# Designs tried in a protein design chat: VHH binders against q9y6x5. Part 377

Target 1, 379 residues: q9y6x5
Amino acid sequence: LPPKLLLVSFDGFRADYLKNYEFPHLQNFIKEGVLVEHVKNVFITKTFPNHYSIVTGLYEESHGIVANSMYDAVTKKHFSDSNDKDPFWWNEAVPIWVTNQLQENRSSAAAMWPGTDVPIHDTISSYFMNYNSSVSFEERLNNITMWLNNSNPPVTFATLYWEEPDASGHKYGPEDKENMSRVLKKIDDLIGDLVQRLKMLGLWENLNVIITSDHGMTQCSQDRLINLDSCIDHSYYTLIDLSPVAAILPKINRTEVYNKLKNCSPHMNVYLKEDIPNRFYYQHNDRIQPIILVADEGWTIVLNESSQKLGDHGYDNSLPSMHPFLAAHGPAFHKGYKHSTINIVDIYPMMCHILGLKPHPNNGTFGHTKCLLVDQWCI

## First folded at step 16 (VHH)

Design gc76 (framework vhh_7uia_1)
Fold by ESMFold2-Fast, scan of step 16:
Structure gc76 (fold): chain B 379 residues (1-379), chain A 123 residues (1-123)
Amino acid sequence: as target 1 above (379 residues)
Amino acid sequence: QLQLVETGGGLVKPGGSLRLSCVVSGFTFSSYHMAWVRQAPGKELEWVSSISGSGGYTYYEDSVKGRFTISTDNAKNTLYLQMSSLKPEDTAVYYCARTEYKYSGEWTPMDLWGQGTQVTVSS
């Protein structure tokens, strides 16, 4: 009987929420499993890049999903909705569901995890749902549990994506305790429903379940805006991505554009591509533009208009506000163990180990997660 | 040059339905993501819904999920918002806007706005 794994993401679940709000269902899950208090995500700290890093174990420069909006200078393709299902954008890496289907001849299932509705290396998740935010968590869970229990060949890897608390984090900001309390209580109730459903169906004792997220959230303000129109005229560049990391494609000499931007605001850093800090691992890909602007935490880059965002992410990945957590339960995991920090790229080789898959070359370090696992020697 | 023109607003009773349309000119909307944003009298702007240019990905604010449906007609360069089970609190000026792609349904900066169309829900 092959091992089974369900990977669940609650988008934008900042690690510090665990300290500031009560999560009775999540705490019961952790009591009989493991908790990693902080997961250091990849730069930029955005949804598409980090979700793809979780399932490939690669930095963004290596897997090619470098932002939620992209331009490829070699092919002249623009990543927008009209071509977001173009395999071109996703084919620089092999996500775990593809490996699962090809190496082990088993099935994968997906409820809206980014990339699962795209054929990648001519392989699409065996079962999947097209993204639609109107579909309830309960309907996503019903499909996933049905596929886990009633598939041939068996579903051994399943993913479940939920867009909260990210959507509310953007709308209200993470410091709005009233609204965030309601949203986080609802998420905890959904975790309770998840556990109860798995128990009812006889899946709980033999299924490995990981609950994690792609990034955190920080408070923004109308008092912390960087007006890019005050720095440079639109005729000098093409804007590929805006905030909090702006991707600038010069229409004139790159040095001239850089000189117009470099001293415009004390609250953003301006980098020529080759000067992007090595610690970001955000340089060696044609989809990374010649000039990158990085706003300071809580600052929003705008084009001569106000921002409606009260919360945002995408900032420097060294910031604790950008970090999610990871909790896990199942036969592969110790019970009642807490670990301080792992890198988000470490999740992939751990998942490959649990499923018995040979990982593709990746940036994760298996040693960082071995203390979570019952079949590994740990100090 | 670049224009968004909203139509389809009006007066409707609670529980009724309306379909808003936004005609796009000067750019190909299949290369951009589009949004509906509303502003009630004396309130802040509120994001309502977003759609990808292909129509493959849709996003909704919690208060409108299951009641509103966003869609596109690429041949007509037109964005729609089908509103059902309308409530008095849906009374607002509705704007269509060009936006960044956000898979999670994140509120994002808008760089091009229409003139708006008034929706009034009352008995």
Scores: ipSAE 0.012, ipTM 0.491, lowest interface PAE 8.5, mean pLDDT 88

Design gc77 (framework vhh_7uia_1)
Fold by ESMFold2-Fast, scan of step 16:
Structure gc77 (fold): chain B 379 residues (1-379), chain A 123 residues (1-123)
Amino acid sequence: as target 1 above (379 residues)
Amino acid sequence: QLQLVETGGGLVKPGGSLRLSCVVSGFTFSSYHMAWVRQAPGKELEWVSSISGSGGYTYYEDSVKGRFTISTDNAKNTLYLQMSSLKPEDTAVYYCARTEYKYSGEWTPFDYWGQGTQVTVSS
């Protein structure tokens, strides 16, 4: 039987939520599968960049989705919510669903994973849903399971994306135990529904399922604001992205803009592009702007206004608050195995191995995930 | 044509209650996130609360948590805001609006608005 994989993302699911809240359904999933307690994501720790890193195995500077808002200095194009479907932005990498469709006589299916509704290198997911945040988890699950059972060529790779707990994390902040408990219990119930649906349809025993996320969440406050307007006048630069990583395109001399910003706040670091720390792997792309501002954890960069966000992400990827987890179950995975940490770019070569695909060149290391897999030598 | 019509505003004493209603027409209510947004005299627009079209998730501005409840009746295409323990600082024009949550963690600008309903909390 051809190997099958369902990749599920719960946006903004911070790793330590697993230790601070009860997840009976997820706990049962993990007991008969594997858990990676921390996944070290890529910088910047934002939704579009990290979702694309999961499915390409590449750092943001290599796959080209370097932020949720971008400007390309070579082509003069702007990336925004109104043109995120332009293939130009996604064409610097080949995501796993494209590889799955092109290397094998196989289909891919997608319920709203970022990029799956875009033709990338002239190839779009065989089955997909256009993004709409108001479509229920149940409808997304119904479509995915229908496509897994009723496709020719067979669907061997499927993705399912859900906006929670990110949306609630932003509104309530991760320290709001009452509201976060309610939201996380709902997510655990959705995981229970997913497992039950797969069992009822006869898919559970032969399907590999990965449950993961793109980033975590940290608490923000009206007491932790950095007012960029106090540092520099708007006439000196074009703002490409604001918070917590500001992308600055100077309208005057770059050094002059840098000098106005560099000592403005003790709670942000100011980098010329060539001085961005090597550990971020965030330098070698035309979409990375000449000056980058990086706020300290829990600090929000604003333009002479208050922030509505009580939680945010995008911060330094060394911060545990920015880390998601990975849980997996299926014929490819050991049962009852716990692993400490992997890099988010390691997920791609692992998934290629499970599906029998040749990975495109990538920044992941297959050796980091081999102990999760039954067909690999771990010790 | 797409329309959002708010009702239920008025004058109340501090500690009082009001229920705002918004009847929508021209689109499938459950396919969009709906929001209440207010504007106090001399201030900018402030988001108050949102509800997912799927009805599963509700969101509140911190100053209204525990006092306001957002809900929908999809069969009647009606959005509600139940307001209790009203304060003078809740005085504003309240707007019903349509929005969408994006992958970026941002809400889209509100693309369709009601006419607004005045809420005045005064002794």
Scores: ipSAE 0.268, ipTM 0.645, lowest interface PAE 3.9, mean pLDDT 91

Design gc78 (framework vhh_7uia_1)
Fold by ESMFold2-Fast, scan of step 16:
Structure gc78 (fold): chain B 379 residues (1-379), chain A 123 residues (1-123)
Amino acid sequence: as target 1 above (379 residues)
Amino acid sequence: QLQLVETGGGLVKPGGSLRLSCVVSGFTFSSYHMAWVRQAPGKELEWVSSISGSGGYTYYEDSVKGRFTISTDNAKNTLYLQMSSLKPEDTAVYYCARTEYKYSGEWTPFDVWGQGTQVTVSS
């Protein structure tokens, strides 16, 4: 029978949470599997871009989902997460579920992973749920496990997305130990439920399971605000995205807008598109705006208002606070192995290897994940 | 077609209790986050509490945490707010409202509102 893989994302699960809180169910999962302590995500460290990087192995400038809010200068189209059903935004890459369905004539299943309810290159996930934040983890899990057991052609790749701990990370901030402890305990219980359900259905021993996340979270404060209205009047630009990476489309000369912004705050870096650091791999796409503002960790860009956000992400991808982890269990993975760091783009070629798929050209390096796999030699 | 109807308001003494109810019609109740929002005389709207459509996740404003409990009866399309240890500062018109958590990690503005129910805390 073909190999099977379930990819699970807990949005906003900062790697350091593993050191500061107890996760008995996750620890049991890791004991018989592998742990990557830090995953270096792509810039910007936001939900849509990083979820699409996981399943394509590409930097944001290459897969085209460059932010959660975007403007395409060539087509004049606007993107928001409420209107993400337009295939235009997703068609600059081929995600793994499309490759799975086309190369191997197998089925894919999805419980709300970004992009799975959109036809990409005229191919939609064989089974999917439309995004709805109010649908329980249990209902998502019930659908995924039903599809894994009861599909023809067989489901060999399945995805499961959950909004926590991101929602609570934003509301309380990652340093609120009382509230974050309750949220993270609940997530650990959900991991326990996941493992128990897979065992009851006879899937556990033959299924490869990856548990990961798209980014971390950092503490914000009312004392760390950058008021953009103090720098420049709204009549000079169109705002495409605000915080912590602001995307600025000038209505006047670009150099004039840049000069008004460049010395406005010591806690914000201002880049002309051509001057964006090469290490971000965030330059070569029409959806990246002419001027990008990057706030320092924990600083929030606002428009003459207070922010109630106590946690945020989107910051520089070199920051450990922005890094998630990866844990995995199954016949493809070693048992009891810990690895320090991989790049988030490395997950895609690893998953292609596990499923026996030929990867599309990508920015990942298979060598970085070799030590996790039983059928590879680690050097 | 979309309708939210609040009941259960009234006059209570400080330290008293009230239970507000909101009956929802015209949409699938369990598919949305529901919220309670209040407005005190001469003040701005203040969010009080929210609950997920599954009922599994609840959120509270700090000043009401431990005193108020939000809950749902999905079979009856009804949202509740159990208020205890009421203070004069809790005097307001209470609205139930519909909201949504976005994929991007942001809450949408409240898009469907009830007519409100008056809560007055005084001797």
Scores: ipSAE 0.125, ipTM 0.596, lowest interface PAE 5.0, mean pLDDT 90

Design gc79 (framework vhh_7uia_1)
Fold by ESMFold2-Fast, scan of step 16:
Structure gc79 (fold): chain B 379 residues (1-379), chain A 123 residues (1-123)
Amino acid sequence: as target 1 above (379 residues)
Amino acid sequence: QLQLVETGGGLVKPGGSLRLSCVVSGFTFSSYHMAWVRQAPGKELEWVSSISGSGGYTYYEDSVKGRFTISTDNAKNTLYLQMSSLKPEDTAVYYCARTEYKYSGEWTPFDIWGQGTQVTVSS
């Protein structure tokens, strides 16, 4: 029987939530599995970019999903929630579900992971749900488990995406312990439901399950706003993406726009594209704009308005507040093993190994995840 | 075509109760996160409470916890705010508002608002 893998994402699950809140169901999962305490995500630390990095093993400049809002300088196309299903945006990489379907006589299943409702290189997930935020976790889980048990060719790779705790992290901020405790308890209960469902269906002992996230969350405040309108008039540029990384497309000379922005705030770095720090791996793509603004942790870029966000992400990927975690259980994984840190791009080659797939060229290093796996020699 | 209609506001004494209702038309109610937002005289907009489209998640501003209860009746496309133990500082225009959790992982700003209903707490 081929190996099976379920990849679960709880959007915006900051790594240190595990140390500051109680997770009895997740702790039981970890006790008989593995925990990676910090996953260093890719820059920018946003949902679409990092979810695509998990399943491709590539930096954003390489896979082409460089932000949640994008403009392509060559084709003049705009990416937004209204046109996210154009394969053009996703075709710069090959995600693992496509490789799974093409290399092996196997099926993939998806409950709303970004990109799974799009034909990528003419291949769409064998089973999928069109994105709809109103669909419950239970309904997503019901579909995934039904497909794992009742498909031919067999479903060997399945994904499950859930919007929390990101939505609540934005509303309350991560430092609101009372509200976040309630939200995180509900997520822990969903993890308990997931494990119980898999046990009841006879899937638990033979299924590899990874629980991870795309980014963390940091506390924001009305006292930490950067008003872009105080520095530059709207007539000088087109705003492609906003806060905490603003993507600026100049309507006039680039140097003139840069000079108006560079001293706008002591809490924001302004980069010409070619001056973006190499450590971000965020430079070599036509969808990265000529000027990028990067706010300091906890600062929000606004256009002469107040922000209602008490939490946000997108900040420098070296910040621990931006890091998620990874927990895993199953026949491929050690039991009771704790690891400190991996890069988010390392998840893809590890998943390819578990599924017996040949990975496409990627930025991950398989050696970083070897100690998690029972069939590998860990120094 | 998109419409939010609030009712239930009025004058009430301190310690009293009111139930606000918001009837929604023109969109699928259960697909959106719904909120109550208030504005006291001379103050900024203050978020009060929110509920997920499924009704499974509810959220409250700290000053209203234990006093206010948000709920929905998806079959009636109606959002409610049950207010109890009302205080003079609860005096405000209360707005029903829609937000959307985008597939991009971010909430949009409140994109559709009702016209508001006045709540006055005084003797």
Scores: ipSAE 0.013, ipTM 0.329, lowest interface PAE 8.0, mean pLDDT 88

Design gc8 (framework vhh_7uia_1)
Fold by ESMFold2-Fast, scan of step 16:
Structure gc8 (fold): chain B 379 residues (1-379), chain A 123 residues (1-123)
Amino acid sequence: as target 1 above (379 residues)
Amino acid sequence: QLQLVETGGGLVKPGGSLRLSCVVSGFTFSSYHMAWVRQAPGKELEWVSSISGEGGYTYYEDSVKGRFTISTDNAKNTLYLQMSSLKPEDTAVYYCARTEYKYSGEWTPFDLWGQGTQVTVSS
């Protein structure tokens, strides 16, 4: 019978939360599985880009979801939530659920992972839920477990997405220990519910489960604002994305726009597209704008107004505050093994290996995850 | 000529319901993300809910999930917030705003605001 995998994401789960708060259910999961303490995500450290990198193994410039707000210079299309169901935005890569359905007589199931409600390369997840933030974790879990037990062809790859602790991280900031403690305890309880449900249904012993996240969170402040209006007039550019990475489409000479921006703030780096640091792997895509502004950690770019955010992400992916973790349990994984760091793009080839799928060309390195797996030599 | 006009606020008892409306003029409503943002007396702004202009995706603050429903009528250029099971803690001025929202409920800066409509939940 084919191996099965459930991939779970808790949006915005900063790796350092594991050291500062108690997670009894997650620690029990890790004790009989594996923990990767830091996952180095892709730039920009935002939800849609990193969720798509997890399931494609590609940098954002390669899979095409380069931000949560985008403009494609070739086709002149704009990406927003209303456009994220347009397959155009998602078709630059093949996510693992599509490969799973096409290579073997297998099904995929999804509870709201970004992209799973979109037909990508004319293939949509066999079972899926349209995005609706009002749907409880319990209902998402009920649907996933029902599909894992009652599908033909069998569901071998399933995903489950949850919005916390990201929503609370933005509202309260990660330094609000009282509110974050409450939110993180609730997440730990949901992990306990997940494990208990899988055990009660007889799925636990034969199912591989990965619990991960797309990014972390850093504290913001009204004392750390960059007012873009003090640098340049609105009539000189179109703003495609604002903070903490601003995407600027010039309406006048690009050099003039660059010159107005380049010395505006000591807390912001300004790049012409061709000068974006190679380490970001954020240059070779038509959806990356001619000028990119990158705010320093904890600084917010604004348009002559205050910011409502007490926490944010999207910053430099070398920052530990932007890193999530990965925990896993199941027949493919060692028990009680701790690993320091992998790249988020490494998750895809590891998952393909577990499922017996041939991966599409990707930016991950299978060797980085070998020590997690029982069927590999860790030397 | 860009304008957002909120209506539907008022006094309601705990457990009651209200429907807020926001009429949009001067821009193509379906091309933008729309949000409801509230401010309680003496408190900071709190994002409540957002919707894509085509109604494809909805986002909610945890404290209002299951109680509030955001929706649009693009033919009427109108954004709605259906509020049920209202609590005293929901007392605030509610603003309609044009914004960009993300999957997790993160908001970007608002470039157009309404005047606000007062919601008061008390006996």
Scores: ipSAE 0.006, ipTM 0.316, lowest interface PAE 9.4, mean pLDDT 89

Design gc80 (framework vhh_7uia_1)
Fold by ESMFold2-Fast, scan of step 16:
Structure gc80 (fold): chain B 379 residues (1-379), chain A 123 residues (1-123)
Amino acid sequence: as target 1 above (379 residues)
Amino acid sequence: QLQLVETGGGLVKPGGSLRLSCVVSGFTFSSYHMAWVRQAPGKELEWVSSISGSGGYTYYEDSVKGRFTISTDNAKNTLYLQMSSLKPEDTAVYYCARTEYKYSGEWTPFDPWGQGTQVTVSS
């Protein structure tokens, strides 16, 4: 009876992979649904920030997950992969699963979407899996489909996260055609498994499914390194995040640190917090450090060492290599419609509309996605 | 209680082959990503290969790609490294270790649990 939505993320799925590789299962999904060719993500183009922007409709300065490693100047707390379950970091926004549970007295389900294993505003996803990268896609899918069928109150919003092609993109780089072809074929097979499972369980015709990603991937090289130790001593600053966007907390005068960094490399931009370009929407939060360094595409910031990463992301969000795509299918969506570009923050108000939820104030524009939807007038 | 036991090392000639085994006890093998890491005398640990706990994805260091094959036997709780076309540069103590991929896009540091197994490639 109530509309249902499954939101699926394949981490690091660069939009132009769709043009350079064959995806028979994904193409069948798109043929009967909609495709947005590019999704302009938020800066920094990293996993935690962009996954939280998808489900809140907010820029990073507004939702508070401003990087994968953070320091909060007011509370003196540190965030890293090992302590992401502190609600403090997630409480600056209200993600859609919280809204779904509180407004409609409906359940939410999650297979490892970032933040879903954390109580946010005293509300945790009704069903969730603690993050464990070793759990198979099949097990995540089995849990999600069980929860979609067997829940009371009914699960109306479900999320499914998968680490590929991000892990392989980092390891091999996106230009490794042989390895990336193998990885992307496996992902297309997983999409085929997803569709087949939903059809066999009788869920397919009445379920809205969105397949998207948080960012893309660009090729890195040992020939494109910026050695931060070559221009500034460790005693002058605390490093909060390193590459490709470094977050610098000065231990001495901020201007002195800035002056040591500003000419360190021609392949890196150095910004005082107040000088960060407005187009990034990356300034108005205590977790954004006094100085940030932004490496040029394909350049890696290091501390007097080599980098093993052959691919990376986090770069300027205007770069097409950083953009994911969005494909969707279901009763809310047109069939066979192609759209060029939306902003990643636009996904949240669209999902709220599909679920009949009143969105919290957000940075998305519903008008940008209305042409995807059957119940809207698109001109 | 948690223990990884590496075996299968030895002395081989350049171009030879060896199969390393790591027997895992104290936890469910398929619940973890597993890795082979190596350490040459006086050098730091070097990652060689990983296999996902999901049973689908394998990763290799570039210098071993096409020569080494990582695999698992979940029924035996055993991780294997099939090594072929061995080079003197492959001489090291080989350790198996647990690892995981983090949301940050990084693999966790490798923690070897045992004494390792010595591989020596020499005439």
Scores: ipSAE 0.346, ipTM 0.723, lowest interface PAE 4.3, mean pLDDT 90

Design gc81 (framework vhh_7uia_1)
Fold by ESMFold2-Fast, scan of step 16:
Structure gc81 (fold): chain B 379 residues (1-379), chain A 123 residues (1-123)
Amino acid sequence: as target 1 above (379 residues)
Amino acid sequence: QLQLVETGGGLVKPGGSLRLSCVVSGFTFSSYHMAWVRQAPGKELEWVSSISGSGGYTYYEDSVKGRFTISTDNAKNTLYLQMSSLKPEDTAVYYCAKTEYKYSGEWTPFDLWGQGTQVTVSS
């Protein structure tokens, strides 16, 4: 009887892929559900930060996952690997699965959503899979559907993460229509498999399903490189994160480091922490370094080495190329409704509403998602 | 214990073809991403191609795209690299390796467990 929600992420699914490729299974999903054409993500437009923003409703400066590579100036800890399981990094916010387990005495299930294999505030997802990129979508789906049907207390919130089209977007670049069309067709087929499995198990009509992503992808090139070593010697700073947003921890006078960097490239903005644009909401956290470098779209920051990436993300969140989409189906959602834009932080309070949870203070606005929901008035 | 055995290398003329095989033992083949990496004399390891576990996604280094094809036979626990239009610059020791895609969009360092198989392209 309790409401149930499955949140699915296809990493790096740029919103305008929906306009440039055919998705018959996704279009059938949308026909009886809702589509938000653009989701404005948080800065920086990276996997860990945006996945955590979806489930907390917070900007990165507030939830503490400010990059995929981090340094905490107060504790002197390094987040050295994307598989770091130290709860310290995740404890500045309370994700929805923790709230679900603690407020409603219900279970949560996770197939590899970032953070779900880490105990956060001494609470780990009731059912979870340790991250392993080799595990098929089918195996992840089999576990999630098993847990949704066979749990006590009931699983009411479930997450499913898939690495594509991000991996292919990085390797081939989003402008490689031949390779991207093959990858996106496979994703559409996986969406078809998801719907068929849910129908076969009797879950489809009573389960709320959200399909979304964390960011988009932009084309990079060997002709668009910024060589940091040409502007400043490594002895002057510690590099915390490189590209396309470089996080610089000075070993000498901050002003001297800034002066060496500020004119390094016309395709890179150099900010002292206090000068980072307010619109980024990327300033008020000890894990944000004293100097931040922001490359222009399609430019890669390197250390006297070539980059093999033909696509990347992490750029300014105002760029449409960085935006994902959101599609949803289920008893909470209208049928055949299209909406233009929401903020990625708005997803969290909407999901709390669907599940009957009291949201923790957050940066989302429930009013932005009201028109998607059958139990709300839309003007 | 995990073991990887590479075979199929040899001497071939420019424009020729070879099929490399890697027999895997000690783990469930479909549970890992598999890669072919190569090392030319005096050079660093170069990634050539990879295949996702049971997801079936394939990736190629630019210089081999269209010339090489990676595939698996799960029943034989074997990884293949079908190489065509071979060039002298393809001369290297070829290794198979297991790897993992990180959330950050990077591949983990390759685990090389075998001796490799020598491919020499010359007249």
Scores: ipSAE 0.220, ipTM 0.645, lowest interface PAE 4.5, mean pLDDT 89

